# Miniprotein binders against a7ua95r516to809, part 250

Target 1, 294 residues: a7ua95r516to809
Amino acid sequence: ASLSLLSISDLVPDLQFIFFWMSNAIEILYFIQQKSPAYMQTIELMDDKAGSKESLLSATISANEEAMTILEEVIMYTFQQCVYYITKTLYVVLPGLLDCNPFGTEPSSEQCRRAAGVCVCAVCVMPEAVRRVVSVFQTTSDLLQQYQVHSEIQSQMFAYLFFFTNVSLFNQLIDKGPARGWFQRSRVLQIQASVKILLDWAKGAGHNHLAQKFFAKFCSTVTILASPPQQLSQMSWKALCAEHPSLKPVQLHRILTQYQLMAELGPLPIWQPSSEDEAYIYRTVDLLESFENH
Key: E = the ipSAE of ESMFold2; O = the ipSAE of OpenDDE; V2 = 0.75 times the mean of E and O plus 0.25 times the DockQ between their complexes.

## First folded at step 16 (miniprotein)

Design jk31 (at its last look DockQ between E and O 0.90; V2 from the best seeds 0.00; counts 0 for: oily stretch 47-65 1.60)
Fold by OpenDDE base, look of step 16:
Structure jk31 (fold): chain B 294 residues (1-294), chain A 86 residues (1-86)
Amino acid sequence: as target 1 above (294 residues)
Amino acid sequence: SDEAERMAIDARRMIEEAQRLAEQGNHEEAIRLLLESVEIAARSGDPYLLVKVAITAIILALQTGDEDVIRRAEEVLHRAKELLYS
């Protein structure tokens, strides 16, 4: 099947399978953690038949450690598989977010219209491109809840997915943005609105802190690009660095350079990097974000 | 009891053999041994043998592409959990 046709719905059966086994592994791990102390205490209270107690206790400790280690490996493996499938679907739908016009009368997808009542839920009023992204996250949330996955694992899952989304969107915007016209103010405002809808969803889903943390770089980029020339031209390099600490000097410099070109601004001395940052603005290896840093 | 100890030894051997069979790709025979071992493990009174059965069932389900083996692994897991919480 063409990657372009892959929807999160197509992966739900595979995800359900993985989540089922992951959830059970977590449950068994939790059982061990909760019951092992009492069981060991029971062994300790047994009548000592000629040193058998110490041997049994040692064997029990070893069995506990082995079981915990294996379960942790299984949980990690299943977690990685879930992330793989979910990120594959995100990879397909995320580019649409950058091209989305949330202000356009794009006909709301007929699918929610087929229910006799116009569903006015926040998801149904979303632009299709935003809805597709949100659907990936919502499906993930629903599955995590369905299988009662531990809250820490849920948080780690969303942290990674938001990280991946930020890296993907940021890299696409920096690399392809100028050529695609995404640095044009009108397009930036569309992107900003689309991202706000996503962030609002994340807030409603209880992931506000994670979303704010992991989308910081992309949001900072969009905020700078959305700024009026009159306002941004009054901000020094140092002020911009301070306001947008998530951006590396090379990234900020690239954004400002492209902004200058787009806005037909001449060279602005106020945006000159500090002597401290001057060496870093040429580190093109640091321009794009890596997926490996998480 | 001497019987519980024998059951523990037998269950351990069966689980270990199931693990070896699974590693060899003989998932059908592995799951059959696990189904037999879960009841023996329960009779041993050692909860860690039941945990080992459950873990082996999880791993086997994740390694196999056989739907029948997966279903039986779910049955093993379910039974092991029932006995762990009893």
Scores: ipSAE 0.769, ipTM 0.935, lowest interface PAE 0.6, mean pLDDT 91
Fold by ESMFold2, look of step 16:
Structure jk31 (fold): chain B 294 residues (1-294), chain A 86 residues (1-86)
Amino acid sequence: as target 1 above (294 residues)
Amino acid sequence: SDEAERMAIDARRMIEEAQRLAEQGNHEEAIRLLLESVEIAARSGDPYLLVKVAITAIILALQTGDEDVIRRAEEVLHRAKELLYS
């Protein structure tokens, strides 16, 4: 019923168009990379007439470089256009992950409900907010496979989509979490469960390494916040930094401050930053992450 | 041979003229001329002229909003790839 062009299903025709032309550019690039040595060898076997062979080789090398440069630019442009459309739909659906309750979901199939104990479907039920995000990722994966896009380009695309997802979720949690009550224990556990479902999708889709790499900051944040007070209060600042290297000092400090407030704990001596990190815990400019390419 | 060299010169001129027409917004004439250049580029024996045809078709399809030009760019690309991969 929505008139929004931000739905992934509404953007499929546009994405199909871009993927078609991008996949053809990729195909031609890889073809000339593979065949260039053989073609240049055929020039080497030609009769040399007063240096004409050397001039032809030089011109051929230049043509090869020009073709590869232009194809790489076309591929980059089309890749960026795909990412632009896809991330616009992700931006709309990602906030729902922070508000959903995955523990209240019921089996979606009557047949699965009847097979309780034997049927895994009831355990695998996905809340709507998570389904919306997965739908974006799954549609993207299906399109990339449909157009037989080279696996390296597919990996780069999911690397960026996971990067974008991490930045969006982390920034919203840090920036809006206090006002929205997202640091409350029950909410953190719900968020953790929702993220687990998303990570399970990524693992099943063959993107486990990328998801582990690019979700690290958000996952570390949720892991710390989900830790029981008895367990977390025994971990020093240095231990937390070692366990969560993706977090900057200002970010870890903010997370621990919110944890203390939520758990009604006073300042803990073992959470005092190291001397080197103390200079950085108030760098507010480093608190939120940038959506720019890293 | 001299014939192959003449065909390479002709194909390059046609492709460059198609690119110029596309920059001027004359997409229909650009794709028509590009299609005419495909066979000449193939007969030149220089695979990079076929690659240049294919690249020009891809760029034109991505720039134009005209569905007929896009359809013809697909035909140009298909033909150029057939000749290139042969």
Scores: ipSAE 0.789, ipTM 0.945, lowest interface PAE 0.5, mean pLDDT 85
ESMFold2 (binder alone), look of step 16: mean pLDDT 87; pTM 0.845

Design jk4 (at its last look DockQ between E and O 0.84; V2 from the best seeds 0.79)
Fold by ESMFold2, look of step 16:
Structure jk4 (fold): chain B 294 residues (1-294), chain A 88 residues (1-88)
Amino acid sequence: as target 1 above (294 residues)
Amino acid sequence: SDEAERMAIDARRMIEEAQRLAEQGNHEEAIRLLLESVEIAARSGDPYLLVKVAIYAIILALQTGDEDVIRRAEEVLRRAKELMYELE
């Protein structure tokens, strides 16, 4: 498979290949784990002669350990390859979520354009940028089910994809937000609506708990930025930390600074960090999230 | 039994040779030998020999890039799995 592929549809043959071999490796691993105790007990019940029982048991334990080690490495390798291909496409399509308007002011098709008086068709309520991301998640879900991948592995894969999505969106917002105008309240409300569509997909797909866990940092950021100025200006640093525990002090401080600038607020004493946090608000190494830290 | 011990020795020898052939890049001969070893491994009564055949078929399929070798690895895997469940 080509590492330059941008569309999830172009990756389906490569993903089908990898899922086939991964699902079989998982099946064999579970077979060994289920049957190994019974086989070992059969050897232990054998008549001992010339020390053959002890030698056979030792060799069998060694063979079991070798097989499990190799299978775990194969499963890890194939899982990482799937994630690599899928996240390459996510990386390309995710930034568009921050620029799109989910409220349908610019219809996506000729049919929606012709119907766009005061009436909006279903096609106009999900912008193309959101549909591209949902397509990656849905295609992944469909493939995992097609190859009957173990449900635990499916959950681990979506946990990582949601982690990756959160890191990508958060880093883009923090890094590019001022230049792109993404901190303006009207844009934040559009971003919030787009993310809600993704969260609704995750809930309908049976991944609600994973999405709630792994989107927490980005969702907290958007929630703060979407708050009315009168309401947010009454919340202390301590209260904001308590409501948004997923945000590091440097991250919360940066978000509040950007909020103050875009809401045209003067400095607010109530947003001064606690003494414990004051040492950490300038740790730039902690500002952006790592894609390898999940 | 003595037959089972002979089958185990033969299967191990074939699997080890298949591994050496794969390391040398001779994927066609490696998968041919794995396919021949499947029935012998089953007759040994040692489920870990069938597991080893299946594992090396998976590894070879993931390494090779040759569509014919991949198709034969699928057959080796399918047969090894059938025989593993029969030993139950």
Scores: ipSAE 0.751, ipTM 0.933, lowest interface PAE 0.6, mean pLDDT 84
Fold by OpenDDE base, look of step 16:
Structure jk4 (fold): chain B 294 residues (1-294), chain A 88 residues (1-88)
Amino acid sequence: as target 1 above (294 residues)
Amino acid sequence: SDEAERMAIDARRMIEEAQRLAEQGNHEEAIRLLLESVEIAARSGDPYLLVKVAIYAIILALQTGDEDVIRRAEEVLRRAKELMYELE
């Protein structure tokens, strides 16, 4: 199937399969962890016939440790497979978020899958491009709940998905933004509004802290670009660094340079990097975020 | 009991053979042995043998492309889980 046609709905059967096995592996791991102490005590209470008890206990401990290790590997494998499928879908839908005009009157023609009739839920009133992104996250959440996946695993999954989303959006904005006009104030305001809808969804889904943490870099970039020239031109490099600690010096410098070009501002000495940061602003390798750091 | 110990030994052997068969790509025979081993493991009274059966059923389901093997693995898993909780 063309990657362009891939929807999260197309992956639901595969995800359900993986989540089923993952959930069962987690359940069995939890069973071992909870029941092993009592079982060991039962062995300890057995009549010690000629040192057989210690050997049995040792063998049982070793077998449990092996079983737990194998289960952890299975859980990790299935987790990675889920993330792979979900991120593949995100890769397809995320570019649409940057081109989205949330202020446009495009009627959300898609009926809410959760309700018969015209639904006015927050998802149904979303712009199509935003709704597609939210649908990926919502489907993931629904599957995690359906299979009663442990809250820690759920948090780890959303942490990674938000990380991936932030990296993808940030890199696209920095790399393609100037050429696509995404640094224009009107477009930035559209992006800001679209991201706010996503963040509001994350807040409603109980992932507010994770969303704030992992979207910090993209949000900082959008905040700077959305700032009026009159306001931003009064902020020093040091003040901007302090206000946006998620941005590396090279990233901040690139954003400000592109902002200056788009706003037709002359050279602003106030945005000149400090002597300490001057060496770092030329580290172009650090400009784009890596997907490997998670 | 001597019978429970024999059942434990037999179940362990069957699970090990199922693992070997799975590694050889004989998933159909592997899942048959796992299914047989569930009841034997239960008779041993050792819940951790049932855990082992369940683990190998999960692994086999994830490794196989055969829908019938997957279905049987689900059955093995279900039965193993039921018996695990009954022994406790």
Scores: ipSAE 0.783, ipTM 0.942, lowest interface PAE 0.5, mean pLDDT 90
ESMFold2 (binder alone), look of step 16: mean pLDDT 86; pTM 0.844

Design jk5 (at its last look DockQ between E and O 0.80; V2 from the best seeds 0.79)
Fold by ESMFold2, look of step 17:
Structure jk5 (fold): chain B 294 residues (1-294), chain A 86 residues (1-86)
Amino acid sequence: as target 1 above (294 residues)
Amino acid sequence: SDEAERMAIDARRMIEEAQRLAEQGNHEEAIRLLLESVEIAARSGDPYLLVKVAITAIVLALQTGDEDVIRRAEEVLRRAKELLYS
C-alpha cells in the first residue's frame, strides 16, 4: 500500500488482503482457546507411562501459550495496518466537512441533474464532502462483515476511526477556524448539520454508542458554538465544564473566546474560570489533541 | 503410535526449518517445505503442529511480496484449517 492512494476504493485490494489474514488469525486463536481445556483434560486423564504424561502436558501448555502469543501479535499488527491505511484516507477527506454546506441542494449524478426541479435522489442530497467520509466508514463496515471479523474487533476498529475523526476535526477547527471563518454562527450550524449526518450513519450501522463516546470533544465544541447567545451567556464556567467534561480548560477557554467574538457580546470576559482552572487556560501545549493516544 | 511420534518429530523439524528459511528471506523454500509438512503434521495427531503450520503460513504471507508464495500460503492455511477443524 502507498500513501499516494487518496480514495478508499483504491485501497480495497490491499485491505482485503490484510483482512483475509487477520480474520484467519482471529479464527484460529478463538478455536484453540475453545478447544484447549478439553485437550489438556484428555492428557491429564491418560495413563502415566514412564512419566511421559507430565512431559506431554508441559510441552502442550508451552505450545498453546506460544501459539496464542504469536496470533495475538499478528492480529495487532494487521489491525494497525488496516487502521493506518483507512485513517490516511480519512485524513484527506475530513477537512471538507468543515467547508461544506449541507443545506445546499446540488445534484451529483446524471439522473439527479435531469430531475433538477425535484431532487429525490439520496446521493444528490448528501453533500459530496460528507459522502466521501461516509464512503470510508461504509467500505470499512462492508469489509469487516465480508470477512466475518469478530464483533469485538469490529467495535475496536470503529472506536479508533471515530477517535481519529474527532481529533482531526477538532484540531482543524481550533487551529484554522479563525482564519477560515468557521466560528461564524451560520458556518457552525452547517458544520453541526454535517456531523449529524455522520452520527445518523453510525446509529444506522449499529455504532451509536461508540460514536457518542468518541465524537464527544468535537460534538461538545459544536454544541457550545451553536448555542443561542442568551442561553450560553447565562451559563457559568463551572456549569459548562460539567456539561462538557471532554474539553480541557484551555480548549473550553479558546472556544468561548471565539464564541464571544462572533456573537458580538463585547470584549469583556463573560465566563470566569475557576481558580483551579485559571492556571491552565493558557497552556497552549494542551490545546490540540494527539492522534497517537489510542 | 510410534509412527505418530516419528511424524511429530519430522513435522516439527520441517516447520522450524521453514521458519528459519522465512527469517532468512528464502520465502520460496520456506513455503515449499511448509506445504510438505501439512500432511505429516496431521498424521502426528498433535493439533498444535497444525496450528504451527497455519501460523507459519500466515506470518510468511504477511512478510513476503511474492504473489506465488502468498497463493501457496493460502493453500497451506486452507488445508491446515481443514485438517485442524475436522
Scores: ipSAE 0.800, ipTM 0.952, lowest interface PAE 0.5, mean pLDDT 86
Fold by OpenDDE base, look of step 17:
Structure jk5 (fold): chain B 294 residues (1-294), chain A 86 residues (1-86)
Amino acid sequence: as target 1 above (294 residues)
Amino acid sequence: SDEAERMAIDARRMIEEAQRLAEQGNHEEAIRLLLESVEIAARSGDPYLLVKVAITAIVLALQTGDEDVIRRAEEVLRRAKELLYS
């Protein structure tokens, strides 16, 4: 109940707090990494007064190692906390993306309406369900930039968030898709358009490579399902495997089986798995993606 | 100098006591000691003492629920950074 009401805006104060301290911890870590060699060299160049140099160097090394360890722990902790909060928000808004009709006339965001009447910015013309997802990512991006978080940490953050999003959407589509009619071509085209809006945002935000990488599985699934029966029925299992390498054999087989049922196609020998893949198509444990392998 | 060495010893002791107090949940006294230690650490000429102050402030801020302690931790951190980059 309480999770359904949680918006990214409600988490902004908490995220700001965490990002502030994370950014400062990263800054201090880099300071140490950059200054320590020169400082140690300065100690090494000191006149050796009765073994004091060696003791000072040892103490400095120890202090450096301790500092680095604590900072790394702080960075890891704060990163995990950010991911935890953001993914909770994503968990709430992502299901709406699959039911979204992006071809409908939905009103612009309330925020832009208040400021300028009808805003025609890329975000304001988005369907509400897509906008909610984009808002989570945009808020995350804005906070990372606001606190000048190191680019590597930003990349890691978005990598994980895109991974999480892909797993969530893929698993929902595979598990609930047949029952909810998401495998119907018209619905698939809506999903495809919604995901394209999200990918276009990611491209505009500078995360195109990460988005293409981490959304590959979901995009492949949607691409197959969006394919006309006349086209897809001409593609062999081997060709589909080659075109969609992100899909496991069990996943591809499931998608094709459900497609066949939905399109009322008879058995297609051309979609028969290879002898090499035949053992894998029954591994139902591999059907859904895991969140643990990131 | 003998004075810088004395200041380094004092700063280290203050920071370590602040860490101990923070671990005990006495965040208010911990942050007070950190505030006092920043200037002493700077005068010692040891940048690692300033780093230790900054780290202790970060850790303390993440451990405390007290807004005043957090604000003072930000001040400690800011001052430590100013002195590190001076």
Scores: ipSAE 0.783, ipTM 0.941, lowest interface PAE 0.5, mean pLDDT 91
ESMFold2, look of step 16: ipSAE 0.790; ipTM 0.950
ESMFold2 (binder alone), look of step 16: mean pLDDT 87; pTM 0.851
OpenDDE base, look of step 16: ipSAE 0.779; ipTM 0.939
ESMFold2 (binder alone), look of step 17: mean pLDDT 87; pTM 0.856

Design jk6 (at its last look DockQ between E and O 0.90; V2 from the best seeds 0.80)
Fold by OpenDDE base, look of step 16:
Structure jk6 (fold): chain B 294 residues (1-294), chain A 86 residues (1-86)
Amino acid sequence: as target 1 above (294 residues)
Amino acid sequence: SDEAERMAIDARRMIEEAQRLAEQGNHEEAIRLLLESVEIAARSGDPYLLVKVAITAIVLALQTGDEDVIRRAEEVLRRAKELMWS
């Protein structure tokens, strides 16, 4: 199937398989952690018939360490596989978010998975492009809950998925935005509204802090681009840096330069980078975000 | 007991052989040995042998493309878990 046709629903069976084994590995790990001390104590309390207690304890410790190591490797492997499949689906649906007009009356053609007929739930009233993204996250959440995956692993999963989403959206906006017209104020406002729906979902799902943290860069970019020229032209470089600390100087400079072009503003001395930042604004290697930092 | 110790030795040998067979790509024979070993491991009274069975089943399921082996690995795992939490 072409990558363009891949839905999260198509990956559910594969994800279920991986989540099943991951969850079981975590459960076995928990068993070891809970039972190991008691078992070792039982060995310690045994009659030392042949001076073999110490050797038995040592062998038990070694077996425990080996088991823990293998389980951790399995958990890490299965986690990575889940992330791989989910991010592959996100890669397909995320571009649609930038082109989405959430203010348009596009009829939601998809029936709510939770109700027969016309559903007015928060997901069903979403624009199709936003709903597709949310569906990936919701499916992930539902699977994590179904298999009772530990909360820490759930948090790590969503942290990475939000990170990936932010990097993907940010890089697409910076790289393709000017050519696609995404820097036009009307389009920016559409993007801002779409992202707000996603953030509202994340808040409702209990991931508000993670979403705010990992979407900070994309949100800052959209906030700047959504700002009226009259307001933004009154903000100094230093003020913008302080208000948007998630943006590197090169990124902020690029955003402001493109904003100037789009808004047909002449050079603004107030946006001139500080002498300290002047060397950094030319670091084009730092312009796009890397997926390797997580 | 001497019987429990013998069972522990036998279970360990069976699990180790299953691991070797799995590494060689003989997943069907590996899972057969695991199915036999889980009950012996339980009777030994050593909880770490049950853990070793469960881990081996998990690893085998993730390495194999054979649906029947996967199903049997799930059975091994289920049985191991039942005995672990008994």
Scores: ipSAE 0.765, ipTM 0.933, lowest interface PAE 0.6, mean pLDDT 91
Fold by ESMFold2, look of step 16:
Structure jk6 (fold): chain B 294 residues (1-294), chain A 86 residues (1-86)
Amino acid sequence: as target 1 above (294 residues)
Amino acid sequence: SDEAERMAIDARRMIEEAQRLAEQGNHEEAIRLLLESVEIAARSGDPYLLVKVAITAIVLALQTGDEDVIRRAEEVLRRAKELMWS
């Protein structure tokens, strides 16, 4: 039989291993940072027999620097390994967000309607495709809390996961959207609703600021595509760039082109790129986003 | 005291030998020697030797594929942490 990519639940043992060692490295780093001044003070209070105090202090400073350097490298390495495993599962589940219908066609929602009165409403209104993505984020959050990982590291991890999610969804929409019919108005509204469910999860989990920051490009894209023609046609290229600074000129141009095709609009002079931006609207290398961190 | 200084010298030599053994791929002997060094490092009065033990255990656990070595590295780490807070 064929083997599929692993789900997040299949990766939990590997993540538990990595989080255990990362959390301990962070704890020891904290110990050094908070206790080093007191220890060096005890050295300064020693009797300076045969001038050994100066040598001991120098060795202690060197040991402190070595320990901090190694611990920081371990924390970075283990962080990268966690991200590797988690994004591996995200890559598999994220495309489903673009294909699902959150407005009640999902089979899970249909079963809840039939069993009226025996239903957890929040669970029944979340499409399976959205649930799979939320499961990755929720499992990550649960593990970070279980191993008492410092809040700054937790924030950095979700910042990267939201960045990855944004890049993956944006690239799929731009690259495959025309062939998949994802630029049709009804489809865009379904995508918008699915992403809203994910954003609501992020807000409830305490990550609203990170989600707002790192989903900006995809959310801007969907906002433009979901806009009524009456409203969007009144906005100039310059105004759209200012309202959506996360979009590069080539990206905005492509989105507006798809909007015109879907809405059967003729050319709009107000959407003509500025002279400065005209040089950049055909830069194919800038159309899709890189998964490499800026 | 001279005893504490001798314990520090002994612990440091044991930890450095464990690191050398780990670099050579001899993970079983590395973790055994490291475990023996924990109490000596604690008795030296130098908290950075316990830190060095803990770091060496963490690095070894992340490098090895041997489940027994990983379990023993966890034991070393737990003991070193207990002694740091005592």
Scores: ipSAE 0.754, ipTM 0.929, lowest interface PAE 0.6, mean pLDDT 85
ESMFold2 (binder alone), look of step 16: mean pLDDT 86; pTM 0.837

Design jk7 (at its last look DockQ between E and O 0.92; V2 from the best seeds 0.81)
Fold by OpenDDE base, look of step 16:
Structure jk7 (fold): chain B 294 residues (1-294), chain A 86 residues (1-86)
Amino acid sequence: as target 1 above (294 residues)
Amino acid sequence: SDEAERMAIDARRMIEEAQRLAEQGNHEEAIRLLLESVEIAARSGDPYLLVKVAITAIVLALQTGDEDVIRRAEEVLRRAKELLWS
């Protein structure tokens, strides 16, 4: 199947398989962590008939360490596989978010999975492009809950998915934005509204802090681009750096330069980088975000 | 007891052989040995042998493409868990 046709629903069986084994591995690990101390104490309380107690204890410790190591490897492997499948689906649907017009009356043609007929739930009233992205996250959440995956693993999963989403959207906006017209104020406002819907979902799902943290860079970019020229032209480079600390100097400089071109503003001395930042604005290698940092 | 110790030795040997067979790609024979080893491990009274069975079943299920082996691995895992929490 072409990558373009891949939906999260198509991956559910594979994800269910991986989540099942991951959840069971976590459960066994938890058993070891909880029961091992008591078991070792029982060995310690046994009558030392033949000096075998110390050898048994040592063998038990070694077996415990081996078991924990293998389980951790399994959990890590299955986690990575889940992330791989989910991010592959996100890769397909995320570009649609940037092209989405959330203010348009596109009829939501898809029936709510939760209700027969016209559903007015928050997901059903979403623009199709936003709904597709949210569906990936919601499906992930539902699967994690279904298999009762430990809350820490759930948090790590969403942290990575939000990170990936932010990097993907940011890089696409910076790289393709000028050519696609995404830097036009009207288009930026559409993007801002679409991202707000996603953030509102994340808040409702209990991931507000993670979403705010990991979407900070993309949100900062969109906020700057959405700002009226009259307002943004009054902000100094230093003020913008302080207000948007998630942006590297090279990124902020690129955004402002493209904003200037789009808004047909002449050179603004107030946006001149500080002498301290001047060396950094030319680091084009730092312009796009890397996926390797997580 | 001497019987429990013999059962522990036998279970350990069976699990280790299942692991070797799995590494060789003989997943069907590996899972058969694991199924047999669960009950022996339980009778040994050593919970770490049951843990080892469960782990081996998980690893085998993730390595195999055979649906029947996966189903049997789930059965091994289920049985091992029942015995561990019991």
Scores: ipSAE 0.783, ipTM 0.939, lowest interface PAE 0.5, mean pLDDT 91
Fold by ESMFold2, look of step 16:
Structure jk7 (fold): chain B 294 residues (1-294), chain A 86 residues (1-86)
Amino acid sequence: as target 1 above (294 residues)
Amino acid sequence: SDEAERMAIDARRMIEEAQRLAEQGNHEEAIRLLLESVEIAARSGDPYLLVKVAITAIVLALQTGDEDVIRRAEEVLRRAKELLWS
């Protein structure tokens, strides 16, 4: 009764409608692309008066281009509408992933507790905050399969959803992390575990390559912050840039500054940016990612 | 043939009129006329007229908020696809 209007379950009828019409538009586009060469060839091989054959072929080419143009616009429009609804729900649920504790879940089995208190399954139980994010992805995946949306479009949809997820989590961590305590080591390890659960879902769903590509910035950030201080402090700026190419100089510098504070390694900067990169570490305009960055 | 050419002219006119009616907000008349055009488009032998019918049904379904128009657009699309694939 008190559920938000932005729940993915509340949007299923709208998504079903859009996926149905998008899938049909894609199917017709594919049909035209596959059949057009053969149909035009049959016109070219007709025994017909000169000029009449050329006129028919010209009209057919025009009709083909018109149809493809409209179908591409329809597909783009319906894709954008799906993304709009889905990302609205993601935006609401993603911040909770940064606040949850995947390690604090009580074991559901007393048998696991009795085994000397060592039970991996108790650590791996999906917290509610992670479940809410997975529910958005799983519902989207189920609907795309239900309506037989072309696999290439399904991949593009998840590419964008993972891009959006990465931008949202990264920006929240960088922008609000100090005030929310998300840079504390115990919190970073909890965040890392929560993201691992999400990455495991993506792998099981057949989207591992997309998740690896589009979560790179956030994952790099968490990896740095979770690193042992002795190991990280011995790495040069150049080595860190090479290990984490997804991070801009300003982003890497900010992360390392927060790491130094969290690890209590003193106020003097440990990592010395290269001369080339030093011009970029203060570009505030580049610190946060754009949701429309390609 | 001359019959197929006349069917093509008639189907194109009906589809374009359905598109104009849809642009004017007259979705009920648009889908009615579009449904009538399906058989004529099929008899023309021009697959792009059936494609035009299907596209027009998709666009109309996405523009309208009327459940009856949407259901009839689904029927138009189903019939156009059936004829196109045959």
Scores: ipSAE 0.769, ipTM 0.937, lowest interface PAE 0.6, mean pLDDT 84
ESMFold2 (binder alone), look of step 16: mean pLDDT 86; pTM 0.842

